# Ledger of designs, part 8: VH-VL binders against Rho GTPase-activating protein SYDE2 (SYDE2)

Target 1, 120 residues: Rho GTPase-activating protein SYDE2 (SYDE2), of Homo sapiens (Human) (q5vt97r660to779)
Amino acid sequence: IDAFRHYSFSDQPKCSQYISGLMSVHFYGAEDLKPPRIDSKDVFCAIQVDSVNKARTALLTCRTTFLDMDHTFNIEIENAQHLKLVVFSWEPTPRKNRVCCHGTVVLPTLFRVTKTHQLA

## First folded at step 19 (VH-VL; from ad5 with light chain W95Y)

Design ae6
Fold by ESMFold2, fold request of step 20:
Structure ae6 (fold): chain C 120 residues (1-120), chain A 124 residues (1-124), chain B 108 residues (1-108)
Amino acid sequence: as target 1 above (120 residues)
Amino acid sequence: EVQLVESGGGLVQPGGSLRLSCAASGYSISSDYYWSWIRQAPGKGLEWLAYIDWSGETRYSTSLKSRLTISRDNSKNTLYLQLNSLRAEDTAVYYCARSEYFYETRGPFYFDYWGQGTLVTVSS
Amino acid sequence: DIQLTQSPSSLSASVGDRVTITCRASQSVDSYYLAWYQQKPGKAPKLLIYDASDRATGIPSRFSGSGSGTDFTLTISSLQPEDFATYYCQQYGSYPYTFGQGTKVEIK
């Protein structure tokens, strides 16, 4: 997955199939970030699979509504259906990091060559 | 600036169904929050029912999952709750509520905005 | 499931009194994930305190929260006429998320 843009994503259709395997996700950047809350100037990117945090970047300095980066996540997934890529603002206290932007992908539609392996 | 307005309450029959709406304004329901339904029976406390988040992912209270459906229409900026096989104990004020989406959680924390509620009465 | 028990279930107090409401959890609520709400008759709940001790935006300083583990308190240092309401605690440390049964604060 090479890029996403804005929080205004519509719901993606759910599918009945699940995907397992190892995957590499290349994250090149984001646009239209909402500003971090007061006193938060750093961000990080995280991957969630079916709402479970799987990986995150180190802190990145956010100076604009645009984030330009080149990062690869290598994750293991099992019986997964949805991938979320979310940019959070870093908030050291109370350590509840807010969303700056996000996108989602329905995994089976991206990997349809492997969809039939999930019949059993 | 954000406002939540529930509608669709009223008197319903046992065994029937209800469908409630929550119209949101001042903020897009697909942006970056969890959106929940919570109910309160007369003279009783609060019970969380379900959420749907910015991505459309849903979760339900385990006791009601078989009868409950949460959904949304992003073009109308509106949340919906459907409850089937109504019983007398489903009589309550039904609220929609918002909570922040944090990295650290898998679901709603606390609820910072609430609608005014809509009363549903289930009677014979 | 974590059960929250508030004490007292109701109380009667005068304007200017200090009021303390407790919320006891059946299991430890890790990471201080507990909130307090105020609800007036016919109105929706209003968030007062989150993360055990942090006041929500616009909440007067007479409201304070404290506690950890299984024991949490909400304190109103000097009760005002607008504070007569029912108060609820809520935990969000463990699914399923649960609320206390409420504490009604009435005019004496």
Scores: ipSAE 0.277, ipTM 0.697, lowest interface PAE 2.9, mean pLDDT 77
Fold by OpenDDE, fold request of step 20:
Structure ae6 (fold): chain C 120 residues (1-120), chain A 124 residues (1-124), chain B 108 residues (1-108)
Amino acid sequence: as target 1 above (120 residues)
Amino acid sequence: EVQLVESGGGLVQPGGSLRLSCAASGYSISSDYYWSWIRQAPGKGLEWLAYIDWSGETRYSTSLKSRLTISRDNSKNTLYLQLNSLRAEDTAVYYCARSEYFYETRGPFYFDYWGQGTLVTVSS
Amino acid sequence: DIQLTQSPSSLSASVGDRVTITCRASQSVDSYYLAWYQQKPGKAPKLLIYDASDRATGIPSRFSGSGSGTDFTLTISSLQPEDFATYYCQQYGSYPYTFGQGTKVEIK
């Protein structure tokens, strides 16, 4: 993770642009994971674009606050602004998948100049 | 414990603007929830206005979209609502409310925490 | 938009009574995405029921929700003094999220 460029979402300016195309996302890991509230340690990582689920991993085992991953997804985006990477875990009450951790990337700004990035 | 405190209400003339604040404590507004504004005209029901999620994504009611702006200041852990071109029908108690972010959600579901509201009266 | 119509708009009841409030949707609400709130004068709404039938944390067992599709019901099995309030249903199955007009439960 430390080998990647630190991306501060909070420092990103307000975005009024949109982008479209095919994007490849490779997960290397997730940190600062809030552990599931139940005994189950199963989690999954979801790729969301502007609140639309585009892809997700199979269930992964959450052992620590850091989740190692090696997953690649090709997702189609249309008139999109935000890429959300969210780790979820199932909870029996309210029978939904809750957030364990997340990150957000502003796509138009990111791909304005270069087409490949490694972000942390 | 999560607490939400609205402020900025008061008397405003028609055509004016309001800017409301919702100070959150006990939880970060940039964490993993939806944050909404909901209003209630005197003696009337509830109307959802807008939400902002932890990523800054926003959505507005269709009828008020052109006049509404929902925003936040993470450093102040405060949610804001601006409503322009005020009309008498905008007179209401304005609430901020929290909704959990689930994988299944595409916006807030139910609202588990509410502020006590701030009254905005639009009158000449 | 989905319109929610509550019935009745108001009712009078006594402590210990069984109270039933209905919320009818103009179209089907998917996935049981219906919530109930309690609101007392000068106070914010309080979540009672979510997903049609699940009680929120700390809500007494005398409150129960049921229903699906277009017809939902909130039941208070034995009305307590603190239950006199206005109750609202809310759907979150489709945008825009909408509320019922409210049902005021008054003391008889």
Scores: ipSAE 0.819, ipTM 0.926, lowest interface PAE 0.5, mean pLDDT 93
Fold by ESMFold2, fold request of step 20:
Structure ae6 (fold): chain C 120 residues (1-120), chain A 124 residues (1-124), chain B 108 residues (1-108)
Amino acid sequence: as target 1 above (120 residues)
Amino acid sequence: EVQLVESGGGLVQPGGSLRLSCAASGYSISSDYYWSWIRQAPGKGLEWLAYIDWSGETRYSTSLKSRLTISRDNSKNTLYLQLNSLRAEDTAVYYCARSEYFYETRGPFYFDYWGQGTLVTVSS
Amino acid sequence: DIQLTQSPSSLSASVGDRVTITCRASQSVDSYYLAWYQQKPGKAPKLLIYDASDRATGIPSRFSGSGSGTDFTLTISSLQPEDFATYYCQQYGSYPYTFGQGTKVEIK
C-alpha cells in the first residue's frame, strides 16, 4: 500500500542484492491511515530495516486518515535489503502500539535512484 | 468483525501435496497484522507453522521449513499454505490466525482471531 | 526452542470451584510474553489472557493470569458450566512460537 510520501524509489519484482552504508530518508506525509480511535490520537513513524527497528519520530497528533509530517531519518544499514516505513498509534500500554499504515521499499532501488539524482 | 474461513482440506495420499486457503473478511490482509497457519493433530496440542505479514515477509517453523510455502493473494484477500511430501503425521486440523503487528516485537504476539479449521487426512 | 509444560494434564472440578493451571517454561520468557487460550471440542482456540495477566476483550473477570520468567498461572476463580474445556499457554518471547501441551478441565 502507498500510504507514505517518499523521496524517490521503485520496487523490483525480485531482489537478491544487499547494501550497506549511511542513508537519509525524508518523509512528507502519509495517507490512508486507519480512522482515529477518538477525535484525535498521537502517532509516531518508525523505520525498520529487514524488520529491525532503526529509528522513530517523536509523537505527532493525527485527527484524520491523513498525516502531515516533515522528518528526516539518518540511519546506518549493513547487509540490508528491505526498508519498512510504519506509522504506529501511541498507547499508554507499551505493547499496544498498533499499525496505522505502512510502506515498503527495496533498498537497492532506493540506492540506485539516489545515485541518479546526485549525478543529474 | 474479522472472519477467517479455511478450505482445501480432505483426504490425500502420502507423498502428495496440498494447498490450503484462508479467506479473510472484515479486514484487508495487506493492510497490517501477521497472518499465521497453526495445526493440531487429533488429540494433540497446537503447533505454529508459519506467518506472512503485509510486506510479504515470511517465517517458518524449523521442522517443516523445507516442505512449507505460505503465500497470499491480496486481490482475493486470501492466504495460502502449500505443504509438500505429505506424511501420516501431517494429519491435523489446520487453522489460520491473526496477530497484531506491534512496534515492540519482530513477530506475532498473541492470536486474537482464528478460523474454523480445515481437516487434512493423510492415509496410505 | 522454549518448551512449555502445563500442570496438571487434566483435572476434574465442580461448578463454583477455584481452578489453577500452571505453565512452566524451559527458559525465561522475556517481557511477560505469554498468552492463554480456551478450546472446546471441535472449535478453534479462543484468546483469554495476553501479556501474562491482561484479559482479552469480552473475557469474564473470573479468568486471571499471573507469573513471570519461567512460571505462569491461569486461575478461574469460580468455575462456570461453560468453562469446561482444554486450556493452552503460548509464549511469544522468542522464535519459534510455542504452545503448552494443554490442560483438560472436566466436570466432576
Scores: ipSAE 0.180, ipTM 0.663, lowest interface PAE 3.6, mean pLDDT 76
Fold by OpenDDE, look of step 19:
Structure ae6 (fold): chain C 120 residues (1-120), chain A 124 residues (1-124), chain B 108 residues (1-108)
Amino acid sequence: as target 1 above (120 residues)
Amino acid sequence: EVQLVESGGGLVQPGGSLRLSCAASGYSISSDYYWSWIRQAPGKGLEWLAYIDWSGETRYSTSLKSRLTISRDNSKNTLYLQLNSLRAEDTAVYYCARSEYFYETRGPFYFDYWGQGTLVTVSS
Amino acid sequence: DIQLTQSPSSLSASVGDRVTITCRASQSVDSYYLAWYQQKPGKAPKLLIYDASDRATGIPSRFSGSGSGTDFTLTISSLQPEDFATYYCQQYGSYPYTFGQGTKVEIK
C-alpha cells in the first residue's frame, strides 16, 4: 500500500492537547495478527478512544495473519487524545475478548497539520 | 516466562522523590497488557497506584495523582514510577504487575504477574 | 468506592482442614469481577482466582471461589502446609479497584 504513510507510535510525554469533533475511520485491514486460540477463528475490530469503546465491526473470519477489512465508522469524539484500533477474538477462558493486534494514534499530533490521513 | 524485576528502592528523606524501575522480560510492555504499580505498606494491605497500557494511556490513583508519574521505555522494556513529595506514609514495598487487556476492560482487571517488589522507606 | 471486608481477619487451622474465607463488598460488584490472591511473607501476591470462581493457571483444585453481588468466598478444601499465607480479595467491577484487608491463615 504505497499510498499509506507508515505510522509508528512512540512514547511521548503526557499529551496536553485534546481534540473534539466527528471523526471518520476507514479500516482497510490489519496485519500481524496473533492467531486466535483453538476454538474461535472469529475476530472483530474495535475502535477505542481513551479507553472507551466507540465502535466495532461484526465478526470476521481470521484466516491468515492479515485481516482484510472494508469498514467505515463515524464516531464523535470529545476531548480525546488516543485512538486505539484493536482486533479482538473470543477466548473461552477467561470468557473475554483478547487482543489479536492493535494500533495507536495520538490524535492531537496527527491532526496538527492536516485533517486527512492514510496510515499503515 | 514473564518476569518483572523492580529496582530503585531504598531509604529516602521526606520531601524527596523516588524513581522506581520495573524491568520486564519474556514479554514486551508495548504489547497487549496493562502495567501497574501497586504498593503495600508494612503489615498492611494492597493499594493500586497507576497503570500504563500498551498504547501509553495512563491512569492514576485519585489521591496520589498529583505526585505520581508512570512511564515506560519500550527500548528497554522497562516501566518507571516517580513519586514526588514523599511522606512517611509512602513507605511501602512497591510492586509492578501485569493485567491482560480485554475488550471488556477499561483498565486492569486482575493482576496475573507480579514482581517481587522493591522497598521504599521514607524517613528522616 | 467499594470497600471489601474479609472475614475473618485471621484464622488458625491444621493441615487437612477445610478453610473458608469470605469477602463482603459494601456494594454490589459488577458482574463477577472478584479476584483472590495468596501472599506469603516477603513475597508478591499470587493470583489464585479470577472472575469469582475461575482458577488461575497452575492453581491446585483445592482452591475454589464462589459468590456474586456483595458476598464472595474462597475455599481451601484441604489445607496443605504451603497454604499458610495471607489471602486478599480484589474487586475490579468498578473504579477504583480495591482490595480486602487480608485474611491470615496460620498454623494451629
Scores: ipSAE 0.800, ipTM 0.915, lowest interface PAE 0.5, mean pLDDT 91
Fold by OpenDDE, fold request of step 20:
Structure ae6 (fold): chain C 120 residues (1-120), chain A 124 residues (1-124), chain B 108 residues (1-108)
Amino acid sequence: as target 1 above (120 residues)
Amino acid sequence: EVQLVESGGGLVQPGGSLRLSCAASGYSISSDYYWSWIRQAPGKGLEWLAYIDWSGETRYSTSLKSRLTISRDNSKNTLYLQLNSLRAEDTAVYYCARSEYFYETRGPFYFDYWGQGTLVTVSS
Amino acid sequence: DIQLTQSPSSLSASVGDRVTITCRASQSVDSYYLAWYQQKPGKAPKLLIYDASDRATGIPSRFSGSGSGTDFTLTISSLQPEDFATYYCQQYGSYPYTFGQGTKVEIK
């Protein structure tokens, strides 16, 4: 965990570039979760590229504000800018999956210099 | 409770630009929602213009894309709209509105909170 | 684009009346992604119904929505004095998001 670089989306410069390729994403966990409002503690993590759902985890149990994960995804991206990592939970009203927490990564800027990163 | 307050409306000459603000309170505009601008010409219906989500992703009405810019200032919790090369038909009340962000969405769905609107009149 | 046509464009009714407004889409709306709004003069629209039939928070039970595909309906079971307003449907099944032209409910 100490080896992870703190990444702040708000500190990223405006990016007009796009990247394509195959990207591997490793989920180790998510923090600052807004807990589900219902009795069910089921959540899942989704990978979105420019607001397009690319992949998601199976249902996970949210017991605390920290969600421990160990998931790897290979995502093909084409002319993409933003990687969104979002944790969702089901709500019976309005019968949709609501956001528990989220993060955004600017892909072109991230992969400009190195191909491997550990971000927190 | 969420509150949205638009400002910046007024009388503008054709060919000019409008710069509108939407001050949000009760919820962060950088949180888990879409934020849109919607306008209504006098005595007419509603027209969606643009949205920005919590990540800063934007989308515009196709017909107005070349003239519109939606942006935000997280530190001020304020949404902005700029519309250039104004025409008489751009005369309208401009509303900012909120839509919840769901896994199922590919953009804003319904708009659950609206500002009071700000009138822009384009006239010589 | 999906065009929404409301009918009627206007109607006159009395307190206690059952009012029905129709919203027809030029093509099938994805899922049940249709909303209804109420707007009073000089005010912003107010969300009444979402997902075709679900009432928004605080909306009285006299308001109901139904429909799917291309045909949707807003019903006010017993019109109240505060219900005289213009009503709009809105689809969010397909980009771009579009609204109906509105239905003005006036006092008879």
Scores: ipSAE 0.808, ipTM 0.921, lowest interface PAE 0.5, mean pLDDT 93

Design ae6
Fold by ESMFold2, fold request of step 20:
Structure ae6 (fold): chain C 120 residues (1-120), chain A 124 residues (1-124), chain B 108 residues (1-108)
Amino acid sequence: as target 1 above (120 residues)
Amino acid sequence: EVQLVESGGGLVQPGGSLRLSCAASGYSISSDYYWSWIRQAPGKGLEWLAYIDWSGETRYSTSLKSRLTISRDNSKNTLYLQLNSLRAEDTAVYYCARSEYFYETRGPFYFDYWGQGTLVTVSS
Amino acid sequence: DIQLTQSPSSLSASVGDRVTITCRASQSVDSYYLAWYQQKPGKAPKLLIYDASDRATGIPSRFSGSGSGTDFTLTISSLQPEDFATYYCQQYGSYPYTFGQGTKVEIK
């Protein structure tokens, strides 16, 4: 996962580990994906907030251990603590899609930077 | 091959606390799975207790969540379970178990690997 | 919570018999999110069937699963000596994930 970005519309409660607001997350790519077993593998990227799927991309063909893309997720979050960005292998059968790679961002940590600038 | 070994069982007094360990080998507990604790009272069925996933997110059985803590130490590749305010009905074999993490997931689906279990007896 | 009730609670059977165990859910189990386990005394459960009807790796073809919604069935087409055990169903369609009370299969 190359970059995570957020846009907050709410005040952070003191000592809170949860945030709310509208967020734009720009996904530029991923590294160290599990290599395809054959020439290529179909994947998709999903964004999860506290383990709930919020959005996903269309299927992407991946031929290497790198994924280079440009995608923006626009999501609404409420009382959220964790943002996960997960690349899954797409499989028509069996009817389940497995992880290729992942990243996690703790939302209160990112919000702490904006609070410091606002107070100064 | 994944191997799970529970430890920390034995006799415990009512009102006391239980801390169990599950040592994992053959795979990292932080890579892409759910890790659960499940118990079985003597002669009874199975009861799911809690999970922790690769990201560190946890969920608990509603009936036990006030007394129950699941945790992990990624550097030791080890899961932990703590249960406080022990009662006689907490007597059971405690298992740790693994479940794959799928996009469709709302938690652990089915459990493909189980430890051998550790017996906890709550008795004076 | 979804409660799973297995029937029968126990049964006696002979080698070669066809055995059928049912699992009834108190609410519909979404999709096919039901599994079956075999447990022998002193051992951990072993996954037999997942997603209602798919056999786990290394499970003999005499084990089969079927059903959807609230009614699910495990069938052993020709009981073998190693199949005398307790069998559990488990749902993973909604939190918290729950198990049936078990069905003990004993030798006659």
Scores: ipSAE 0.281, ipTM 0.686, lowest interface PAE 3.0, mean pLDDT 77

